# VH-VL binders against q54fm4, part 23

Target 1, 189 residues: q54fm4
Amino acid sequence: MSTAPSPTITSPTQTSPVVINKSLICQDSTVSNGVQIAIGTVLHPRSSIIISEGAGPIIIGENNIIEELVQIVNKSPEPMIIGSNNLFEVGSYIECKSIGNGNVFEPKCKILKNTIIKDQCSIGAGCIVSEDKICENNTIIAQTQNSQIQTTSTLPYDHHSSIHMTHLELLHKSIPLFHTIKKTPILEK
Short names: E, the ipSAE of ESMFold2; O, the ipSAE of OpenDDE; V2, 0.75 times the mean of E and O plus 0.25 times the DockQ between their complexes.

## First folded at step 28 (VH-VL; framework fv_lerdelimumab)

Design n4 (at its last read DockQ between E and O 0.60; V2 from the best seeds 0.00; counts 0 for: pae E 3.0 > 2)
Fold by OpenDDE, last read:
Structure n4 (fold): chain C 189 residues (1-189), chain A 121 residues (1-121), chain B 109 residues (1-109)
Amino acid sequence: as target 1 above (189 residues)
Amino acid sequence: EVQLVESGGGVVQPGRSLRLSCAASGFTFSSYGMHWVRQAPGKGLEWVAVISSDGNYKYYADSVKGRFTISRDNSKNTLYLQMDSLRAEDTAVYYCAKDDYPLWFGRFDYWGQGTLVTVSS
Amino acid sequence: SSELTQDPAVSVALGQTVRITCQGDSLRSYYASWYQQKPGQAPVLVIYGKNNRPSGIPDRFSGSSSGNTASLTITGAQAEDEADYYCNSYDIEDRHLYVFGGGTKLTVL
């Protein structure tokens, strides 16, 4: 009895790089008027970007990943500014003055009002960044068994960047297969 | 072809008012943020103000805040700058510039040729 | 407010390579945009982002960044490249929005 060769599931070799030239916003995300989202940024289902009544606009840079149940809220009359290449993981709450570039916000962390997060920071799961706090570049906030601790990262940013771009590429390919995407205005170049 | 044409410049005395206009064509005007940038004679570029595509958000440089008002009429494809309480230091060529985003923090991808404002006694 | 600094003047021989550099703290976080301004004319965007050129800009123009600096490089300078060059970036933390460098006058010899 000739044992039929087990079908080698050849992973589809991504033969060509995916050019990210638009934002990807799922239909079941909530986005207020006055929110600007740059190209490459991904909003997962059930994420929300909300401008309170009388509050300033929310500006979000390029290539951000905003996962499910993330809440970004501006209640201040001043603009909320978020840079590029940030990862907001499931259930994180963001009410900040500004966020720089290349930051990671792990699940269910909270960034409270008037907070400044600079670049390449990592906020651990369930951690809380208190009001009016400034997190300098490369700040790591993590939860230990007994307390929340703060330290400074010595890791090179290049590793995060490469992984982040790979993640984005995958999301831009996969999300439209399973979710309805909002029509975004195509800006004339 | 994208075109921006400024007008309304001239010579005024300190304390007086002047209104600049910028006529836009060649693109969907109502889809982009618009800016004013000025350049004093022999000096560098200075950002002045921005208005969102829908006109709901306006922001100014500290040097002009409280004195200048940016506005737009999307039905006329026109950007405006109302300049009140003019000062000698406001003397400059004023450029209108197109943002490549609806609000701001894009680039100034297109500029007008500018209009000269001279404030002198 | 965050400042961007540039050398006031540089020169380059025809066909040679020149680099114009902009320095400032904001450049650690944000890319610079570069504008060319010829005498009596409006500024023209020549480089933005990591290394993006608008349509109509020659490929001899390129952009780079390192640390708190951004640079515009012209590889094979032409006579028509003689102009003032301004870098631009953002001042987000202090909410000053846009900041220009002082400009660099490029002379082509």
Scores: ipSAE 0.419, ipTM 0.798, lowest interface PAE 1.5, mean pLDDT 90
Fold by ESMFold2, look of step 28:
Order: sequence, then C-alpha cells, then structure tokens
Structure n4 (fold): chain C 189 residues (1-189), chain A 121 residues (1-121), chain B 109 residues (1-109)
Amino acid sequence: as target 1 above (189 residues)
Amino acid sequence: EVQLVESGGGVVQPGRSLRLSCAASGFTFSSYGMHWVRQAPGKGLEWVAVISSDGNYKYYADSVKGRFTISRDNSKNTLYLQMDSLRAEDTAVYYCAKDDYPLWFGRFDYWGQGTLVTVSS
Amino acid sequence: SSELTQDPAVSVALGQTVRITCQGDSLRSYYASWYQQKPGQAPVLVIYGKNNRPSGIPDRFSGSSSGNTASLTITGAQAEDEADYYCNSYDIEDRHLYVFGGGTKLTVL
C-alpha cells in the first residue's frame, strides 16, 4: 500500500465499485479467541460468538451479516463452520454443526446442536431447527398458527445476492459512523 | 519471498518413528495456520494435519490420528510432524503448506518442495 | 469421510476452453480451492473461494460453483497449463478434515 503525492478528484458515478477489505466488528460485541472471521463479515453491537470450554473453533466465511443479540455458540470439540453471505437477524441463536452460503435466519429463530444448514435456506422468525436436522438447499421453514412447515424456494439466487451485497456495503459505510469498531487486520486481495 | 523447506525424510522400517521439520521464512510464521499434506508415489494429494497459528488447535486425518503429532515452534519459525508407529501406507512425499488465515480455510497459498518418507521392511 | 470426485483425465486443444469439475456433498456448503501440480513440483494454488485468483495466476483461470459442483475453467489453454489439477474442501461430516479430489490430468494437444 502507498499514498499518491497528488490524487485526482473524480466525479461520483452510479456504477463505482465498492471494495470491502476487512471484517467489521463492533466494539460492543463478544468474540472468543478461537473465532476466525473472514473479509466482509459484519458483527453488530451486542452480538456474541462464543466457544464453550473444551470446544473447537468457530470459522466464519465472507460477507456475513450478524445482527444485534445474535448468539453463535460452539459447544462441540469439532470446528463449527459457517460459510458466506448469510444473514443472521436480531436475536437468532446458532449452535449448528455447519451452515453453508446465502441463508437467512430470521429474528429469534434457533438453530440447534449438530444441525447442517446448506445453501439458500430461509428459517422463519421464531422457528426452531431441531438437533441433528439437515436442511437441504433452498429449504424454507416458517411458522403457522399450529406448527412449523417446510417447503422449497425457487427464488433466483442472483436476486438475493444483489440485495445482500447492497445491504452489506451500506453497513460498512454506516456502522463506523455511529459505533466504535474493534481493530481487525486488513486482508489484501 | 515466502519459502518453506521440509527436511527429515528417509527410509524407515514399519513400526518406527520419524520427525519431519519445515523451516519457514519470508512471512510472519506466527500469524498463520500450517498444514501437512502428503502424496503417495503416483497418487493424489491427501491432507494430514493442521495446527493453528498459536498452536492451540490441532486436527488430524483419521488415517494418522493417534500416531502423528503436529507441532510448531514460533520462536524458530519451524513446523514439525512427529510420525510414530509408521506403516507402509504412510509412504509419501510430505509437504508443509501455509494457510492464509490464523486458524485455517484450507487455502494452501504456499507449499514446500516436499520430503520423501519411505516405510518398508 | 465424504468424497470429492474429479474426472481422471481431460484434453483440450491449444487455445481452446476447458472445464475441470469437482463434485461432492461438501461443496454445497464449503468453497473449493484449486491446485495445479506439474511433475516433480509442489502444488500451486490457482483459485479459491468463489472466483479469486492469487497474485501471479493468469486471468484465463476462473472458478465457479453450483449445487454440489465446483468448476475450474481455463480459457485459451496454453501448453504450460498441462498439469494435474486438484480441488479441496472441508468434509461435510467431519469438519476438521480436508478432502482432496482424486485429481484431473489435463493434456494440452
């Protein structure tokens, strides 16, 4: 990295690229020492990523959004693996075996021990994914008056990913304006 | 220039032990996870073990668990593999490989030249 | 452990496009990385994540993934691309295990 002696000022453009070169971890979050967080992932205030005594590490991929009061807890001696582009909404609880990519965990849902969530799943607010369950790609779990139901989504992947990245870019710009940020290494691409 | 140099390979009898070393230079060794990967003659790659940058987490392939021990000395920029109870199927070229993260993602961005271990009677 | 499956051999005419595939249940949840290995040499990382190239890897190398399949594409293949290619990822069942595919020998005609 270097600074130019005299930078040229250019006009803004609607298509200017946004470069995310680090994770964004709010100071008022709790992160255990054995947690690895890849580039682009955002931790909101009062979120927590906890490794219980004797448990293995938590490895979190790129560009995840982890909202307030989300709890991600590993109690297993095996590593917990969370992929990329996932949205964990307020108050969700995660004790999975692994989570893939592009999933949405709506507020206060619970993902219990030894579960596997693959790709492009949507877990509805307050829903519970029971221990040992495997949610295959494109699974939707939602709450009805009497029970949880499960169905399959056909929503196009590129539509979801565009909305997610726009949200993520906004957070990288806005959160540092209002919250103190933990120091994190810059990852060069 | 990132450089990884393995040593300690050789010919040993089944049931015996051998210790491999990997000398690292050109990067901050203590900041990255490290792996051992092996390749039997004429065969594909097989992951063997990983150790986190601070040495607190170690994991092994099932085929070597209980027999092999990965370790590191960050003051000497050196990765080790202690191989006990060697078997014929452990015959391979052993590579050390650098992870791109302090724990790991299995993205081996730099590799050593490898050292040959032959287990035969 | 879960297996990553690759075709053992693929051929491409000089200057043409080739795709090398890697298939396994783990690839629904985890990114694949791709390694090039020439005879007598150590492997070299060529693609990781969705489609990231390490510094020094030509832009003719690209990666993609869909479902349980990861692909390495070489556009405009050169003689120097002749090598063995391996994918790897976590094992979906045993999260501490890395699994390599069996390798694909690429021949450039």
Scores: ipSAE 0.529, ipTM 0.796, lowest interface PAE 2.5, mean pLDDT 87
ESMFold2 (binder alone), look of step 28: mean pLDDT 91; pTM 0.939
OpenDDE, look of step 28: ipSAE 0.013; ipTM 0.581
ESMFold2, fold request of step 29: ipSAE 0.327, 0.508, 0.348; ipTM 0.731, 0.783, 0.727
ESMFold2 (binder alone), fold request of step 29: mean pLDDT 91, 91, 91; pTM 0.937, 0.938, 0.938
OpenDDE, fold request of step 29: ipSAE 0.299, 0.286, 0.387; ipTM 0.758, 0.755, 0.787
ESMFold2, last read: ipSAE 0.411, 0.443, 0.317; ipTM 0.740, 0.764, 0.693
ESMFold2 (binder alone), last read: mean pLDDT 91, 92, 91; pTM 0.939, 0.940, 0.939
OpenDDE, last read: ipSAE 0.415, 0.380; ipTM 0.792, 0.781

Design n5 (at its last look DockQ between E and O 0.50; V2 from the best seeds 0.00; counts 0 for: pae O 6.0 > 2, SAP .509 > .496)
Fold by OpenDDE, look of step 28:
Structure n5 (fold): chain C 189 residues (1-189), chain A 121 residues (1-121), chain B 109 residues (1-109)
Amino acid sequence: as target 1 above (189 residues)
Amino acid sequence: EVQLVESGGGVVQPGRSLRLSCAASGFTFSSYGMHWVRQAPGKGLEWVAVISSDGSYKYYADSVKGRFTISRDNSKNTLYLQMDSLRAEDTAVYYCAKDSYPLWFGRFDYWGQGTLVTVSS
Amino acid sequence: SSELTQDPAVSVALGQTVRITCQGDSLRSYYAHWYQQKPGQAPVLVIYGKNNRPSGIPDRFSGSSSGNTASLTITGAQAEDEADYYCNSYDIEGRHLYVFGGGTKLTVL
């Protein structure tokens, strides 16, 4: 009775930590002139960052994730500034004055003009942030069966950050395998 | 090594004009936003103006808006600040500063030694 | 206009730890950057973002943030650390695109 050799459980190859040293912009994304994107930020296919005629520049910080069909638009003569570590999920529309750090914009949410989103906010899927609104830190906007509600998160920022970075690392590994990437200069941190 | 050298400072009367220059070296000048920051004697730092890498965008502090003009010549690696209608409160050491990015992130990673502008009657 | 406020002066004994704090509404939304300025010299970037040090800056310098505050910490202060320290951040709604704190004079005893 030939004892079948026990399958050698190949220890998962410790994938060397991916060093994020550039922005990752897919070729089929649309980016206007005057848009600045910092290191680590990822633009998925069919995303768009648009500066309207006569509008100010758009400045996007580090390590943002901008998913498919996301539209970021500046129509104001003033600069639009987006901080770091934000997640813009599929189909979200952003026409804000400014966005801070560590925010999540769920699918097909809309941020209307002259809004200010500060830090660590979560805008639920399909939710609409009205014009001129200021979302304070840790604001959660969510859709219930009957209404859109607003509350304040009590979750520590550190948890969100770790998850976001893991997501970012994965994207930097995976996206170039499946998509053509625009040539971008390596920006120093 | 990154070097920024300001020039053009001096003593002027109120209402007069002065043009400052900043000569840049040690980096690709045309790839970075540039700023002017000033410091009144014995006072703190005050941001004055920014210009994008290609000069397409310019922004000013309200205190100098309409009076000062920031510009650049990338072929000469030089930043300029045209100061018109000078006031006593414009008296300061003027620094040119390099941004870390093509537009601006407000991170001034290198500074010149500054040039003194004195506005006095 | 969003102002950044700093203590005008702080002191630290040689080898001890000191924290310089900056406070303002803009810090709720944006990170602060820190600059060191010695007498008669140009400012030097010492901390940027969450806690990043430029090349050439000693590891005794660190940055932190909480709420509407940002802090620069010097762990094991040296004599050469005696200087003015300025924080800065965005001020989109203010009169200035960028705002500086009033500066803190650090004396090393």
Scores: ipSAE 0.017, ipTM 0.632, lowest interface PAE 6.0, mean pLDDT 88
Fold by ESMFold2, look of step 28:
Structure n5 (fold): chain C 189 residues (1-189), chain A 121 residues (1-121), chain B 109 residues (1-109)
Amino acid sequence: as target 1 above (189 residues)
Amino acid sequence: EVQLVESGGGVVQPGRSLRLSCAASGFTFSSYGMHWVRQAPGKGLEWVAVISSDGSYKYYADSVKGRFTISRDNSKNTLYLQMDSLRAEDTAVYYCAKDSYPLWFGRFDYWGQGTLVTVSS
Amino acid sequence: SSELTQDPAVSVALGQTVRITCQGDSLRSYYAHWYQQKPGQAPVLVIYGKNNRPSGIPDRFSGSSSGNTASLTITGAQAEDEADYYCNSYDIEGRHLYVFGGGTKLTVL
């Protein structure tokens, strides 16, 4: 670990509040030039954020959790914009136009090109959001025997929002203990 | 003290060109995205264009796309707006604005005082 | 649409509280930023994100959001608060990148 020593990981109820004043980007993640990541977002090992040749930038908001093997790829000449407080679980693939806030992308789901995911959506494990699709707020995508279903509920977001900040604070404490961290961007007034 | 000073405004006929400049000081110019925002007399604000800190990404409002070109010279701490094929509806005060990030989040934390462009027959 | 809608004018008595609203579909996903513009002057950022004040902005300025609406609240309005107020946000469905509201003229009585 190139940043050491760090405190032993403890439960949230045993630690002082964490001040989240920077992003955490693991050294063994891949991040193209032209990717902007705002305060609080955590990028796990082996995740990738890639800008293809001739493609526009990727702009990622605050307090996102991007887990292992997640791939975020912009192939469009237009900017890709991802909001805040999203959870991208292991192995999900993201090629959206835009993603809003408070969404959960369950493991190995695929968000295909030129899609718009608004807020508080839950995309089920292995589900595919087809090209050009727009998912309105509180959309749930899940598998059935015949096809993927789309329904609307605030319940998955209520659960996500109740635990997200605590989860994020734990990651900001624990990730530096076990992984080398990239130097964060320097911002002036 | 952060300062942004626009220049190059004036009165021109439709179909002609102007180049605006914005001289920056008091911050690391090369670290931040920069925008142009305009305001027609007596009207509201309209976003015009953005350029990333290293100049590699440029985006425009649809109303000016294909006619205006944003650029920067980080060695001179200067932002530019080349305005071609000017129309009467381009008449406005043009502001230079600093983004808070190297690309952008649309948070314009510092503005210049503006330069007036008048396009009339 | 991607437009941000603001009331054109609002009045407040000196020392009273006023709320200026900004409404649009993009505000469901992205916070508004708020700018104050006095006559003959450039805009000044007064609130960004959910409810952050830049250095030098008085505590009487606050922000909030709910659904597709962002609000700027001035508690204890002062004479110097008389100005035009603009919101901006990302243009989710357009390709302008950013859009401003039409502006609200605040008159302090």
Scores: ipSAE 0.428, ipTM 0.771, lowest interface PAE 3.2, mean pLDDT 87
ESMFold2 (binder alone), look of step 28: mean pLDDT 90; pTM 0.924

Design n6 (at its last look DockQ between E and O 0.32; V2 from the best seeds 0.00; counts 0 for: pae O 7.7 > 2)
Fold by ESMFold2, look of step 28:
Structure n6 (fold): chain C 189 residues (1-189), chain A 121 residues (1-121), chain B 109 residues (1-109)
Amino acid sequence: as target 1 above (189 residues)
Amino acid sequence: EVQLVESGGGVVQPGRSLRLSCAASGFTFSSYGMHWVRQAPGKGLEWVAVISSDGSYKYYADSVKGRFTISRDNSKNTLYLQMDSLRAEDTAVYYCAKDDYPLWFGRFDYWGQGTLVTVSS
Amino acid sequence: SSELTQDPAVSVALGQTVRITCQGDSLRSYYASWYQQKPGQAPVLVIYGKNNRPSGIPDRFSGSSSGNTASLTITGAQAEDEADYYCNSYDFEGRHLYVFGGGTKLTVL
């Protein structure tokens, strides 16, 4: 996650490529001082990214989608690192050590302390990833009545990234029409 | 033009201290994270430490943690490295390097020319 | 040393194409940055992210990544490209933030 590039975008509608050159942070979101958010990431209303007293920073890569009521909380003195192209669906709770790229966190799932989620994982709605767990690439966790099951995804990476980027492009165009946006500082080059 | 100029290197005995400085110009120093990277003679590059743009976060390589302290003075556009309890393996050219973000992504877009620290008896 | 592995030396004939590789587990999640260092000089950033070039870097330099491997490709190598090349990435398992590869000395024949 040290330097996430602008991803290659794919538009299935054959439209001109959209360049996403800023983060899109809704005014009705809560972001602690010490949170760094890279280009293209979208924070929906009522989401929160919180650094507890004495905790380290939260560094979030490019082109993530953070939906309503998502809570990302760092309580560790070490940095929390979140990569790129992740989807955090409504009400998910994230207290990880690190998250890689291209993951989906379905509604109300909980990612507990000191967890490591690598790439292309899917954490099912309401599922809990226990403290200290490491989810290797392509892990799927789903909930049954009284157990969580784990399997390995066979879906191609390019398919997932195309859907994600199309969604992201729509959000960058549509959210400013309906919501007030926080001013993002322009870095001097 | 972005410029970074390190100073304060020299020859010291093991167990002694040195303080390195890096003078910055040509950019808004207070907007960017800053790093120290070192290179032992004839060896590769080794990341040493980072400090956020406002100085609120600092992190170190395990090899120097507890012995080195990174700091900055944004009013003077200067980055510092206080090196205590120096060891022979700390002998290196020390570079300051600019990050392109207020905290960091570890993408060192500009480097100084370095200052040599030699730790020997 | 680092958790990023590079071959210590590579040669290329003038005008030919060369690839310099960097391997490590962190490269499955993070792209490498690439630095060129000529003797007696500071490193210079030549590639970051998947394939981004800073201003002033010739377009003969390109980057790619696959699995746990990042590659720097120089198409049409010039005598001035003779240098040491380092990759760098975040090291989420090593309890330190950034790690460099050991470096690759490129000789242009």
Scores: ipSAE 0.394, ipTM 0.750, lowest interface PAE 3.6, mean pLDDT 85
Fold by OpenDDE, look of step 28:
Structure n6 (fold): chain C 189 residues (1-189), chain A 121 residues (1-121), chain B 109 residues (1-109)
Amino acid sequence: as target 1 above (189 residues)
Amino acid sequence: EVQLVESGGGVVQPGRSLRLSCAASGFTFSSYGMHWVRQAPGKGLEWVAVISSDGSYKYYADSVKGRFTISRDNSKNTLYLQMDSLRAEDTAVYYCAKDDYPLWFGRFDYWGQGTLVTVSS
Amino acid sequence: SSELTQDPAVSVALGQTVRITCQGDSLRSYYASWYQQKPGQAPVLVIYGKNNRPSGIPDRFSGSSSGNTASLTITGAQAEDEADYYCNSYDFEGRHLYVFGGGTKLTVL
């Protein structure tokens, strides 16, 4: 009775940590002249960063994730500033004055003009942040069955950051495998 | 090595005009935003103005808005500050500073040694 | 306009640790940059972002932030660290795109 050799469980090849040293902008994204994007930031296909005629520049910080069909638009003569480590999920519309760091914009949410989103905010799917609103740090906007509600998060920032970085690393590995990437200068913040 | 050299400073009377220059070298000048920052004698730093890499955007501090004009000549690697209607409170060492971003809104990663402007009757 | 406030002066013994703090509303949203200025010299960027050091800046310099505050820490202060330190941040809600703190004079004893 020939004992079949036990399949050698090949230990999962420790994939070398991905070094993020550039922005990742897909060829199928639309980016206006005057948009500045820092290192690590990812623009998925069919995302749009648009400066309207006569409007100010758009400045995007480091390690942002901008998913498919996201529209970031500046119509103001003033600069639009987006910080770092933000997640813009599919179909979100952003026309804000400024966004801080570590925010999550869930699918198809809308941030209307002259709005300020500070840090560590979460805007729920399909939610609308009205014009001229200021969302303080840790603001959570969510949709219930009957209404849009606002509350304050008590979660530590560190948890969100670690998850975000893991997501970012994955994207930097995976996106170039499936999409053509625009040649962009390395912008470091 | 990045070098920024300011010039054009001097003593002027109130209401007069002065033009400052900043000669840049050691980097691709046309690829970065540039700033003017000033420091009154014995005082702190005050941001004055910024110009984008291509000159398409200009912004000013309220204290100088309408009186000062920032400009650049990328072919000459030179930044300018036209100062009109000068006031006593404009007395300061004026620094040119390089932005670390192509447009602006980065940090001031390199500074010149400054040029002194004195506005006095 | 969002103001950044700093203590006008702090002292540290040689080899000891000192923290210079900057406070302002803008710091809730944006990281501070820190600049060192020695007498008669131009400012030098020493810390930016979360905790980034430009090339040539010693590792004894570090940055941190909490709430509406940013801090520059010098661990093991050296005599050459005696200088004025300025914090800087953005002020997009005000009339000034950039704002400096009033500066902190650091004396090394």
Scores: ipSAE 0.016, ipTM 0.590, lowest interface PAE 7.7, mean pLDDT 88
ESMFold2 (binder alone), look of step 28: mean pLDDT 91; pTM 0.930

